# VH-VL binders against Lysosomal-trafficking regulator (mv), part 18

Target 1, 99 residues: Lysosomal-trafficking regulator (mv), of Drosophila melanogaster (Fruit fly) (q9w060r2686to2784)
Amino acid sequence: SLNSQILYNFAAKFLPVDGEIEGEIIITDLKLYFLATYRCRYFNVNCDIANITEIWLKRYQHQETAFEILLDTNKSLFFSLQNADDWKIMREVFCDKIV
Key: E = the ipSAE of ESMFold2; O = the ipSAE of OpenDDE; V2 = 0.75 times the mean of E and O plus 0.25 times the DockQ between their complexes.

## First folded at step 13 (VH-VL; framework fv_nivolumab)

Design q2 (from r7 with heavy chain R102F; at its last look DockQ between E and O 0.45; V2 from the best seeds 0.00; counts 0 for: pae E 8.0 > 2)
Fold by OpenDDE, look of step 13:
Parts: sequence; structure tokens; C-alpha cells
Structure q2 (fold): chain C 99 residues (1-99), chain A 119 residues (1-119), chain B 107 residues (1-107)
Amino acid sequence: as target 1 above (99 residues)
Amino acid sequence: QVQLVESGGGVVQPGRSLRLDCKASGFTFEDYAMHWVRQAPGKGLEWVAFITYDGSNTAYADSVKGRFTISRDNSKNTLFLQMNSLRAEDTAVYYCARGYYFGSYFDYWGQGTLVTVSS
Amino acid sequence: EIVLTQSPATLSLSPGERATLSCRASQSVSSYLAWYQQKPGQAPRLLIYYASNRATGIPARFSGSGSGTDFTLTISSLEPEDFAVYYCQQRSRWPLTFGQGTKVEIK
């Protein structure tokens, strides 16, 4: 939404079925964005935080650095954080949704 | 080459409004987040506002929240800052800056436009 | 907000000397820190991003180091054009914030 306040930035990878995309997660008061440049074009994925039902921690490349966001639409988004310290913030922000 | 040119600055009385424009050239404007950063005379830098590449999201410093509005017209390669309810402490050179590394650094800056708020 | 404190406020040096500037954050900003240079009457210029990456066109004499709360900008050998004000900036959390600046002046 327009005029939403941005709160956090996280270096991250988006993990689609086909591979991985390096970019950044931006968390606002209303939405979670993933922004990247992919194949010389802007790439973005986003969801409303209100539509997030659960967040599951996952393994990625033998490390517990990934997480899956489950949405009320039965869709899901996979991400991996590149900085371990950012997980502490994620857990704090989404504490009620972490499974 | 990348170029940002601010305009619209001037002298205004407290409580009045002013709109700043920033004309971008030399790059694909719609691919970049943009910022406004200001600098009071003889003082340091203060981040003011942020807008995503497509204008879908914005952020503001607490000092200007509710009074300033950042927007953009990608078809015109122009960034805007609508400043309402201006205060003396808003007096500053206002820079538009291009967002870098997912929009959180400032890799290119305009030369700035001076806004003076005084009675 | 995250407060960035720069030191010293003023650094008086001669051309050819090494300059070391400090930036301390009130809380960890990981490596999300940038350095900018501003000369009188000019707009700031990005020098370093992500704590230690030189921006395009920045001479090798400029280097950044640090992580967490303590960061350093080093100018290995000052050139006449390097005398300016330097600012650090964090992007770990919003709002984005700058340090108050360090003035590098000629002795």
C-alpha cells in the first residue's frame, strides 16, 4: 500500500522451484516485499502481512537459514536470509506466526 | 551520465506549502527507488523520504511524517516532494538521491534546491 | 532510530598523511553501513557501501572496515581533493540515519 512505513531490510534469496534469486526483503507495517534484479529486469514478490498464517523454518544448503511463508490463499513463499543476525529480527517481528 | 536536477525551492512563510521536483536523466528512472535528503545550513544530512521504483510504497522520517508526501511520475522521469505545513526547522537544501543496492544507499545526488521557511 | 556517532569531529592533517575516521552505531547495523564525502558547496558522493565496498570510480586509497557497531573509513594517503566532510549512514533499520560528520581539514 502507498505510504506504508518501511521497517526492516534483509539480504535474502528468494527460492522458487527453478532455483534462487538474490535480493532483499523489505518489511513494512503492512507488507513484505522481495526486490531484486533478475535477468536485467526488476523482479519483485510481495504479500500482505495480514495474510500470513504461518512461518516455518527450513533448511537450505545444509543450514537452517531458510523459511517458508504460508498465506491464507494456500500459497507459500520460500526465502533464505543471508545474515544470521537478521533471523533474530524476523523472529521478533513475526513471533506469533513462527511455527 | 546520471543526472538529477532539483527545482521548486524558495522562500515561504510558516504554515505554507511547497512542492519540489526532481528531474532524472541518464538512466532508467522506473528501475530505481528514490529518496529525498535534506541539509540545514551548516548542519549534517537528514534522510527525509523514500519511494519504491513503482511508487507502491513510501517511507518518511518522523520529523516530516503527515506533512510531506513523496511521489513520482515514471512517465516523466520526475520525483516530487509535496511539503505542507512548513516549519522554520524545515529550512534546508533538499537533495534528491537515487537509491542504490535495493534502494537503501544513495549513489547519485542532485545539486539540491534551497527551501527557506521564515516569517 | 539508530544513532551514528562519528569521531573525531575534526581531523587536521597534511597531504600524504593517513586519515582514520570512526563511526559508532547505537546498536548493531551488521554491515549495512555507507560512507559519503561532501565538499563545500557540493552534494554528497557515495564512497563506500556495505561497510567495505568501494563505489564506482572511488580511488583505492579509500577503504572501509568494520561490522556490528564499529566502523572505520581509512584514507591511506590524503590528496588535496580529499579534504571534505565525511558522513556515515546506516540502512539496517528504518528510518535511515546519518552520522553527524567528520571534517577532514588541511593542517
Scores: ipSAE 0.017, ipTM 0.736, lowest interface PAE 6.0, mean pLDDT 90
Fold by ESMFold2, look of step 13:
Structure q2 (fold): chain C 99 residues (1-99), chain A 119 residues (1-119), chain B 107 residues (1-107)
Amino acid sequence: as target 1 above (99 residues)
Amino acid sequence: QVQLVESGGGVVQPGRSLRLDCKASGFTFEDYAMHWVRQAPGKGLEWVAFITYDGSNTAYADSVKGRFTISRDNSKNTLFLQMNSLRAEDTAVYYCARGYYFGSYFDYWGQGTLVTVSS
Amino acid sequence: EIVLTQSPATLSLSPGERATLSCRASQSVSSYLAWYQQKPGQAPRLLIYYASNRATGIPARFSGSGSGTDFTLTISSLEPEDFAVYYCQQRSRWPLTFGQGTKVEIK
């Protein structure tokens, strides 16, 4: 369940091709989830951390606060973090996946 | 006008069960994550449980895991807390709270309902 | 679990004075810190979220500051309705936790 081994939660935006969905990223020992703030923009985004092959650091709105997660299915997910401390934590936790 | 109204509190013996309801009005209930937060008499606040807007994900404080179940019925604008195997340390005023921006700040609270667990 | 330690436990002040309340986290919570006011017999009320943003309807005399581990709530000039207990709350990690409270009282 969601409350098993929760390590972090970050304020974030999920960035689909033509939109922006506000919410938060929750990181557990096994999974990364995105939970939307508002239902009509809800997007059930989750993945097993083991299935993440690469993470690419990106800019969003002229800030280096975004990242793109590539999955072993060749799909990708694009997020922007609101806070620099969370950005640093994300990079440290996933340092072996960052390209 | 956002309103949250808790009900179902009372005096119960240890080991018994109790269900709390929280009726929501004045906002689109199904768009919001919801929480239960409790306050023992004369003490501070303790987060208890969380549920996503659609009910698909939940989280619990360690002190209540396996005993309490948070749920919601969006068609009735109602949040629930099923409390089983109650203990004396569960004695508190229980508040339902609406998640504000990012689901983890509590912008609206109910008036609270008192649960007393005693022999 | 992140422990939030508030100081002082009690702050005795007169109306018109400036109140400064501290909240220290046992580890960094970035800016994921809120402040609540609770008057006797009432539910808490959100004052500040994301360390420094005033919630809707909160008077400008309330301000929040800080990041990382050290946070401050400031009430620039106390009004009679401001005498209450104040709690900080973090949402950086689960479980969500509150500080133990600072009581702001008259005199």
Scores: ipSAE 0.020, ipTM 0.716, lowest interface PAE 8.0, mean pLDDT 85
ESMFold2 (binder alone), look of step 13: mean pLDDT 94; pTM 0.952

Design q3 (from r7 with heavy chain N57S R102Y; at its last look DockQ between E and O 0.59; V2 from the best seeds 0.00; counts 0 for: pae E 6.1 > 2)
Fold by ESMFold2, look of step 13:
Structure q3 (fold): chain C 99 residues (1-99), chain A 119 residues (1-119), chain B 107 residues (1-107)
Amino acid sequence: as target 1 above (99 residues)
Amino acid sequence: QVQLVESGGGVVQPGRSLRLDCKASGFTFEDYAMHWVRQAPGKGLEWVAFITYDGSSTAYADSVKGRFTISRDNSKNTLFLQMNSLRAEDTAVYYCARGYYYGSYFDYWGQGTLVTVSS
Amino acid sequence: EIVLTQSPATLSLSPGERATLSCRASQSVSSYLAWYQQKPGQAPRLLIYYASNRATGIPARFSGSGSGTDFTLTISSLEPEDFAVYYCQQRSRWPLTFGQGTKVEIK
């Protein structure tokens, strides 16, 4: 019903506690989606951007290409970007939420 | 076997409306983002519209914004394109395409349905 | 909007020859580029995604390379079924856009 404008796509890995899932982050004006490359228990992860309280920049495999999204439910989502240039774009997009 | 079948094409006068359907089978439709892509006769490919797997977010080519509406019914495995205020330049074969490889590459396409807009 | 310009418009070659198709973007698309093949009367088929990865079932004679603004599709040895139109497509920014196509035809 509620339609958002798609703004960005990033190739990414979703990093749950027990895995590493290849996929894509899609950012709209209202939502952040993670779309896994193939069906698994972590595909179709999403959240409303308004529910994101903080974003923490992180290292993954000794590279500053990752970030952790903290939600207002005290849950978090941890991602690593596949293209390092996209990490710089992500910082610009979410500058108001980065700690 | 992934299959996408478009229907609803035909000949219509400018200013009128037409709805296209795309029936999906052979995969879990509600897991995939979907697109419409069109091709004018003898011309190249033009992306038209995108919808997320849950239907909550859409994007459109500037040439169709405000006139076309993409939607989906996941319970019926069907993608729709409502085309209002049709113009001669909308004449094309319309393909539905599955985008759930990395979301915005088109890994499976339907056979297409022809829409002709002429007075 | 990102414009993709393909060259040449038409490539006339014989079976067994190497085909090299170019796609240039008006601004960087990083590696967010795909290649499609379309034969007359058929829907397009995905060949290459993320600049260089072959899609499932695509023969090894097809390869993609490049990043940023300059991309190449190579067919190492043309087979009779490879004579078709080839399109590049970017997904770096909305709206999604295609190149105008390169027709590969029999000399």
Scores: ipSAE 0.103, ipTM 0.743, lowest interface PAE 6.1, mean pLDDT 87
Fold by OpenDDE, look of step 13:
Structure q3 (fold): chain C 99 residues (1-99), chain A 119 residues (1-119), chain B 107 residues (1-107)
Amino acid sequence: as target 1 above (99 residues)
Amino acid sequence: QVQLVESGGGVVQPGRSLRLDCKASGFTFEDYAMHWVRQAPGKGLEWVAFITYDGSSTAYADSVKGRFTISRDNSKNTLFLQMNSLRAEDTAVYYCARGYYYGSYFDYWGQGTLVTVSS
Amino acid sequence: EIVLTQSPATLSLSPGERATLSCRASQSVSSYLAWYQQKPGQAPRLLIYYASNRATGIPARFSGSGSGTDFTLTISSLEPEDFAVYYCQQRSRWPLTFGQGTKVEIK
């Protein structure tokens, strides 16, 4: 999926099993990226939007600002958005996948 | 130290094509998103194009969509801008810039290369 | 696209004076706002990112503030090398956009 067009960007935290990583979610025509800077290098997690089966709203730190992306591979990605306006946009963009 | 050096600018006629190169050094090129930003003579800054660290995704200003292509060769530490169907309004100094803070700010800039489109 | 409008167009001041530059966004950009300095014949230089964070090597006399739609770049006491054009830039939405610039010139 080379040269896909970027559509949105959101301040976010990636929530692995242990800890959290501050970064940015970038949504393109085909892919969702999470980008973060660590030791002057980009850390990234990504998935094809076509492989997203469901998005579940989750709680994080007593706030309903997090969500889990379920993939057709039975893997998942857990994120939290920092801005309420971005969360609204995120919900609109992926409304057909939100459970 | 971080260094970006643009090349390939020159004078071309409308409708022609031109490719700009940007050679990066002093940092791990493949770890950073890159941008092109241009500045018409005596005018302000205009963002042109963006490419992710691995070249998998790009973004373009509406003014250049369908005509310009940003790409990169990480093995050569080089960023490219293929400019097709050039117009007079594309006349500008073209800067390559390194993405900062998740790639959407510009922390290092080249000195720019001038592209002049005229008949 | 998000339009950034800077004011004033030109700011004439003397060394040692305080400079206040404004940048207004057509819609909220949260804190995703940067400031750049450009001197004649040179490439721009990043001053502030994320509205109020100074970039590496930027003197303390430069400060950024604001959120949403209204932002300010302040130079507490102008040095001779500070006379230049300043641009704001948002990264809240694609496409990335710049303001039209404010020229800080010597009185």
Scores: ipSAE 0.023, ipTM 0.741, lowest interface PAE 5.5, mean pLDDT 90
ESMFold2 (binder alone), look of step 13: mean pLDDT 94; pTM 0.949

Design q4 (from q1 with light chain S28R; at its last look DockQ between E and O 0.65; V2 from the best seeds 0.00; counts 0 for: pae E 7.0 > 2)
Fold by ESMFold2, look of step 13:
Structure q4 (fold): chain C 99 residues (1-99), chain A 119 residues (1-119), chain B 107 residues (1-107)
Amino acid sequence: as target 1 above (99 residues)
Amino acid sequence: QVQLVESGGGVVQPGRSLRLDCKASGFTFEDYAMHWVRQAPGKGLEWVAFITYDGSNTAYADSVKGRFTISRDNSKNTLFLQMNSLRAEDTAVYYCARGYYLGSYFDYWGQGTLVTVSS
Amino acid sequence: EIVLTQSPATLSLSPGERATLSCRASQRVSSYLAWYQQKPGQAPRLLIYYASNRATGIPARFSGSGSGTDFTLTISSLEPEDFAVYYCQQRSRWPLTFGQGTKVEIK
């Protein structure tokens, strides 16, 4: 899509309803992407940051390392971060969207 | 078995353009993010450019932004670097590198191709 | 951007000795740190990723440690083929950056 500036890379798991997919979240000035890492081409996510309406801080496996992103289409995406610093960065970067 | 082979290096006058190719084999090229990394003779490593597996997003070092364009053709297993408005400080061996583990570590490197920009 | 400072610049040792190489980041990079080896006339090769994970085919004498800003590459017993330049690289934030290198040379 757009040639935007990449700001952050986060080691993450995408948590669809029935699984876990390892990969990375890439945050640019305009978009949030999830790219599956391990030879998995079948699931990649991208969304415009402008379309994110709310972010809910969540726990996953009893760890406060997850978040749920609500889009303006009422679709939601659930992620767990593998790094506590990245979790804190998410809270700072998207503070105006955190509920 | 993984191979990355750069080509297109040479001696070029300042202000001219050059295109580098990197042919990939031994892995599913379209599954991997790719990078260019350069090394001036006798100097350290400098990351130059990045492209996602599908080409939808790119990033550049400030020193080359606006002059260099990274691209890929997944049907031909080829990574490209279009280098415009070349300067003497662009003189380096240019490596293509495959992204490993989260797309930002370089687990396989080509042998490199030398670009010399003489003024 | 994140500056990686490696020390020492040169490490002169004999085969069989233990080498300890340092990499310090100008700001936190968590564990998003890799180490590369570059032998004369060759491309770099990945040794360690995510601060401590050994890449495929890398001998057990190579180990990485650290997180945050202070990282170490250790070679427990130097072999003749280990005399090379070593670079650290971060992927915590863009642009991706390398340290300036530590040359490990034979005494």
Scores: ipSAE 0.063, ipTM 0.740, lowest interface PAE 7.0, mean pLDDT 85
Fold by OpenDDE, look of step 13:
Structure q4 (fold): chain C 99 residues (1-99), chain A 119 residues (1-119), chain B 107 residues (1-107)
Amino acid sequence: as target 1 above (99 residues)
Amino acid sequence: QVQLVESGGGVVQPGRSLRLDCKASGFTFEDYAMHWVRQAPGKGLEWVAFITYDGSNTAYADSVKGRFTISRDNSKNTLFLQMNSLRAEDTAVYYCARGYYLGSYFDYWGQGTLVTVSS
Amino acid sequence: EIVLTQSPATLSLSPGERATLSCRASQRVSSYLAWYQQKPGQAPRLLIYYASNRATGIPARFSGSGSGTDFTLTISSLEPEDFAVYYCQQRSRWPLTFGQGTKVEIK
């Protein structure tokens, strides 16, 4: 929805197959967004929270700060959070989906 | 240079509606999130509303939720604030502000437009 | 919402003196804290973002420090144009919130 309420912001890296993109995760009541500037252009990735089936905790650069979001479409999104407090909040918010 | 110019303020009675406009120039408007922030006379700053760069998402302060609507027309470099069911406590100077550092700080502000709600 | 409490309410100083302003958050905001300056009859101006980063064009005499819940804005040597109201603002959680402000006035 265009009028969804934003709840949280997290400094994060989006981890595509070919590298990493620094940006921010924005969580609303309905959707998860990742916003960034990539190659001098606005970059965004998003998914509906309702379509998230599982969240897997992952390691990135020898730190347990990453996670993979699995969607009902069999697609996935891989992220890493940069702040310990944000990671704690993220785990609390999505505790029911964490495997 | 970045410029934001608010308009549409004035005196209205409680329960009435008012729309504010903010005209942006000097930057690529569609690349930035935008905000409305208000300041009651002699008081501090209060965040009012947020809209993403493409208008796909918004956020509101609890004090205005359900009454105010933030929107934008990127083709016209204009930000809007539709204010319905106005109350006396909505009296304030309303600033439009550009989102900075992923949209959650305010790096540029307009000079504001005064909205006075009184019977 | 996260409540930001600024202190002192008013700070009376002379040009050339050091100004230290405090901002305390009701809960942890990491480093997601900004400082703004507002002069009479003007719109606010961004001074510091992400707790300690100076915004573009901000003089070096302005510095921000702190993390978690306690933050400080320091003006090393006050200039005449620095007498104004200063606000802190957090972006850790929505809704975005401001402190109530600290007025730096001339003694």
Scores: ipSAE 0.018, ipTM 0.724, lowest interface PAE 6.6, mean pLDDT 89
ESMFold2 (binder alone), look of step 13: mean pLDDT 94; pTM 0.954

## First folded at step 14 (VH-VL; framework fv_nivolumab)

Design v1 (from u8 with heavy chain T58P Y59T R98K, light chain K28R; at its last look DockQ between E and O 0.71; V2 from the best seeds 0.00; counts 0 for: pae E 2.1 > 2)
Fold by OpenDDE, look of step 14:
Structure v1 (fold): chain C 99 residues (1-99), chain A 121 residues (1-121), chain B 107 residues (1-107)
Amino acid sequence: as target 1 above (99 residues)
Amino acid sequence: QVQLVESGGGVVQPGRSLRLDCKASGFTFEDYGMHWVRQAPGKGLEWVAVIFYDGSNPTYADSVQGRFTISRDNSKNTLFLQMNSLRAEDTAVYYCAKGYRYLSSGYFDYWGQGTLVTVSS
Amino acid sequence: EIVLTQSPATLSLSPGERATLSCRASQRVSSYLAWYQQKPGQAPRLLIYDASNRATGIPARFSGSGSGTDFTLTISSLEPEDFAVYYCQQRSRWPLTFGQGTKVEIK
């Protein structure tokens, strides 16, 4: 795994097709991690920030607290923030990629 | 049942090095991020460093960046802090702290009793 | 870094009285605020996390409230063992930071 400084982490849910996983998003210099609260099939979901092409705000449970990360591999990752204020951090960090 | 036991503290001269160890027990060590937090005599708490559950992404306070190295050996349930180029202001009780719930949550639900590091001429 | 300012510096009260401790952040930290208790010669103990959740084994007389920049720790009725130093701590942004502490002492 990469060894870069942690910059931010906040409560979030990973939203795979078959449900939701509680955990945290962790942003480092080079990577975005999702670490689940408990060991599971989605325990560690991550991507290189350099491979992120776009980030789209999405609605989740009638609230605009979710977002989709599009990767250069044509794959996407869906997350929901537990705290709306944390989207401000997302916008600051990924301003050039927010659609 | 959770226990964290620090060791390696002592008196050292400025510019010297010292390594601290923290032996963990009572929980699945490899599932948690681990931290070092220090407290100068009669002062408040200062976060020092964190390391991910798998030993990745060591992150440091600016005050120790470039001088200290945090690492872990999950096979031995042990956390380490290599302290180089020690300064007088590094004098403190150093606590090993377990990350709460998440692999690097940023809260500390269990602490060791600490080990005193004194840097003086 | 985010600076946490605690007030008052010292709180002198008697057993049975209500204690109210404040922690103000230099910028918004959402609910990512914890409270710790430290007694002389001991390691800190986690009391509250995420602003209002009591840690395991923490008595009900301890409660936390607040969000954004202003947070409060309340001890509804002080017990003799509650006289200690209390620290707030944020994890909204790195580096992690602590307040300077509030000492709750016996009057």
Scores: ipSAE 0.670, ipTM 0.927, lowest interface PAE 0.9, mean pLDDT 94
Fold by ESMFold2, look of step 14:
Structure v1 (fold): chain C 99 residues (1-99), chain A 121 residues (1-121), chain B 107 residues (1-107)
Amino acid sequence: as target 1 above (99 residues)
Amino acid sequence: QVQLVESGGGVVQPGRSLRLDCKASGFTFEDYGMHWVRQAPGKGLEWVAVIFYDGSNPTYADSVQGRFTISRDNSKNTLFLQMNSLRAEDTAVYYCAKGYRYLSSGYFDYWGQGTLVTVSS
Amino acid sequence: EIVLTQSPATLSLSPGERATLSCRASQRVSSYLAWYQQKPGQAPRLLIYDASNRATGIPARFSGSGSGTDFTLTISSLEPEDFAVYYCQQRSRWPLTFGQGTKVEIK
C-alpha cells in the first residue's frame, strides 16, 4: 500500500490547451492528482506538492474559479473548480504558493 | 447488473485477525475506487477505508489506521480488508461500496449485502 | 473531522404527508453532500448526490436542497416504502462522514 492519505476531493475540469476534461482533483498529504471521470486509468495527472512552485488564480468563463499550478520543471497544469468554496480551500491549503 | 458480495465475516476474539473479501461483477472494476463502510448493530454508518482504482492511496478512518489494510486484485475483481488487532468496537456489519458517477468521488451507489464481524470473548 | 448532525432523530408521519429532514455540517462542505435510505436488514441506497441531484432510478418525490452547512431532504408525498432511516454523508473532506440518521416511521 502507498504512504499517503487523501485529504480533499474537488469536482474539477482539467483544461488542456484545447478543450476540457471532466474529473476530480484529489489532494493527499504528499500529492495532487487529477483523475478523469471516465476511463481515469487512461487519463490522469499528478504531481508532488513539494514540486509546486506557484499557483496563479485565474478567470475561466468570466468567473474566478480556475487556477494554474506551476511546477519546478516549468510545466504548468490548468484547472477549473466546480465550487467557489473549493477555491477558498485552495487558498488556505496552499497559501504560501499562491501568487 | 452491478453486484458486490462480501465474505469472511465471523466471530473472533479481541486481538485476532480477519480478512474480508468483496467480489465485484457487472462493471469495469479497475475503473473505480472502492470503499469499506461499517455499521455497528443498531447504530449508524461509519466510513472505514478507500483505495484508488489502481490500488494506490489507501486511506483510513482514524479508528482503524495502523490496524486495517485495504487492498485490491483487479485481475480477480476483488477488494480486500485485512483487519488486525481487532477490538470489541470493530463489531459491525462491513459493507463493500462502489463510487457513484465519479471515480473516487466519495458517494456510494452500490453496496454489498454486508458481512458481520463480531469481536467478543 | 466534519460532524453531520441530523434532525429530527425520529419523524412520525402518515403516508401522503410531506417529510422534511435536516442535516447540518460542523464546517462548510460546499454542495458535497449525499442522502441515503436504509431499510432494516438492507444496505443503504443512494438517493441524492451533490446536495440536489437524484441518483439513477430515484423517484421525483425525493428532492434535496442546501449548500455550505445546512441541507434538507424532502419527500413530497410519503409512500409506504419510504418509511426507513435516512443518512446524510459528506465528501468535502476526508475522512468521509455520515450523520447519525433520521428515522421516518408510520404514525
Scores: ipSAE 0.546, ipTM 0.875, lowest interface PAE 2.1, mean pLDDT 88
ESMFold2 (binder alone), look of step 14: mean pLDDT 93; pTM 0.949

Design v2 (from v1 with heavy chain R101K Y107R; at its last look DockQ between E and O 0.86; V2 from the best seeds 0.70)
Fold by ESMFold2, look of step 14:
Structure v2 (fold): chain C 99 residues (1-99), chain A 121 residues (1-121), chain B 107 residues (1-107)
Amino acid sequence: as target 1 above (99 residues)
Amino acid sequence: QVQLVESGGGVVQPGRSLRLDCKASGFTFEDYGMHWVRQAPGKGLEWVAVIFYDGSNPTYADSVQGRFTISRDNSKNTLFLQMNSLRAEDTAVYYCAKGYKYLSSGRFDYWGQGTLVTVSS
Amino acid sequence: EIVLTQSPATLSLSPGERATLSCRASQRVSSYLAWYQQKPGQAPRLLIYDASNRATGIPARFSGSGSGTDFTLTISSLEPEDFAVYYCQQRSRWPLTFGQGTKVEIK
């Protein structure tokens, strides 16, 4: 089910090929969610943490505040964190998946 | 005009149950995560629980885990807190709260007036 | 969980004076720190969110600063309506937590 315990949240942008969507990343014990601040086609983007194979640190606007999540389907999701300190938490949580 | 109105508080004996309601108006309720926050008489604020916009991912403070259940009915713009196995330490004013522009934000822009729950013999 | 420690516990000041309230987090919380005002018999009122942003309808005499672990709420010139209890609150990690409060009282 969708029921799991929330652990962290981060202000973030979701970066689909056709835009930048403001919202938040919410990490639970089972899933990673992105929830937009307004209704749009990217309002709720999510994946099971178990399906994440790799996370790649990326540059966005000349800063290392972005990352790409690679799924076991070879699809990827691209995000930009709005607070650099949050990347340190991401490294702690997903240390076994960071490339 | 965002408004949150809690109800269902009262005096109850230890071990009993009580349900709190929070009726929301003035915003699109189904777009927002909702919270309960409590304050024991003469004491500070304690976060109690949150639920996602769609009723998924309920999360609780350790002090209420396994005894309280947060839920919502988006068709009635209502948030609920089912409180079972009540203890004296659950005595508090209970507030519902919503965030500003964040769907499950822990930024509490708007608060209800609160409803008092007293647990005593 | 993250413990927020507010100081001082009580500030005794007169109208027109500057109030400086401190909040220290046990772990880094980025800028995810809010300040609330509460008067007796009332719900808390959001003053400052994300360390330094003033909430809707909050007078300019309220300002917030800090990042990481050390945060400050400043009231530049106290008005009679500002004598209340002030709480800081973090939203970086779950569970969400509040400081124990600083009471600002009239001399």
Scores: ipSAE 0.597, ipTM 0.882, lowest interface PAE 1.8, mean pLDDT 89
Fold by OpenDDE, look of step 14:
Structure v2 (fold): chain C 99 residues (1-99), chain A 121 residues (1-121), chain B 107 residues (1-107)
Amino acid sequence: as target 1 above (99 residues)
Amino acid sequence: QVQLVESGGGVVQPGRSLRLDCKASGFTFEDYGMHWVRQAPGKGLEWVAVIFYDGSNPTYADSVQGRFTISRDNSKNTLFLQMNSLRAEDTAVYYCAKGYKYLSSGRFDYWGQGTLVTVSS
Amino acid sequence: EIVLTQSPATLSLSPGERATLSCRASQRVSSYLAWYQQKPGQAPRLLIYDASNRATGIPARFSGSGSGTDFTLTISSLEPEDFAVYYCQQRSRWPLTFGQGTKVEIK
């Protein structure tokens, strides 16, 4: 387990290819976590912030509250924020990675 | 029913250490982030620390950073707060609080009864 | 940190009256605002979470509203057991912070 200070949390959904998972995005000094509301294969999806190469805004269900995180491993993580205000914070925190 | 029971409070001199325990029951402890919140006598509430469900990413208020350590033993359903270098301003009732739904949402749906820590010379 | 300012500091009312409590945030907190009730010698109890959702077991006379920076807790008709201190709390940004509290006392 990695230990770092929590900076932000956002109500969010993880959007795998086979559905959507309700949970919370947690941003620490070093990592971005998604923690689901229940135990599942997507209960804890996380990545090192240092491994994030780009973040793309995406449209989800007619709202521009979703985003794609591209990792240096060529993997992608798709999320949707519940609150539009939280995306403003996301843009501020990851301004250098937003495409 | 959810229950949180704090223990370990008492009277200590400044500079000393004290460890608080919080025994949890009535819910799947290992699935939830846990918090400590304190309240000085006659004052308001102050968030102190949080820990992830797996014991990772302990995070602290500036007022206790570097002095307090939050930890947990999921096999014992117990939350801990190690308090070092105690100061008079640390005097308070210390509550353990259960996170709700999200691991570290900061929404406290259940609280313990609290344990009093008094730091005085 | 986000500072939450509650008003009034003290609210003196009689049973049956409507109570309106305010909580103002120094920064936008979206809907990440909770209200707690605390009676003397007791731990706080969650009343409202995420601005307007009543916690389990909370009577309908309690309601929360607001978003962004301005929030309100309303008790439509005060019961004797409602006289207590009420705190708002934000979870939008870390560190988590509480308001200084509003005391609802009997007139």
Scores: ipSAE 0.707, ipTM 0.931, lowest interface PAE 0.8, mean pLDDT 94
ESMFold2 (binder alone), look of step 14: mean pLDDT 92; pTM 0.942

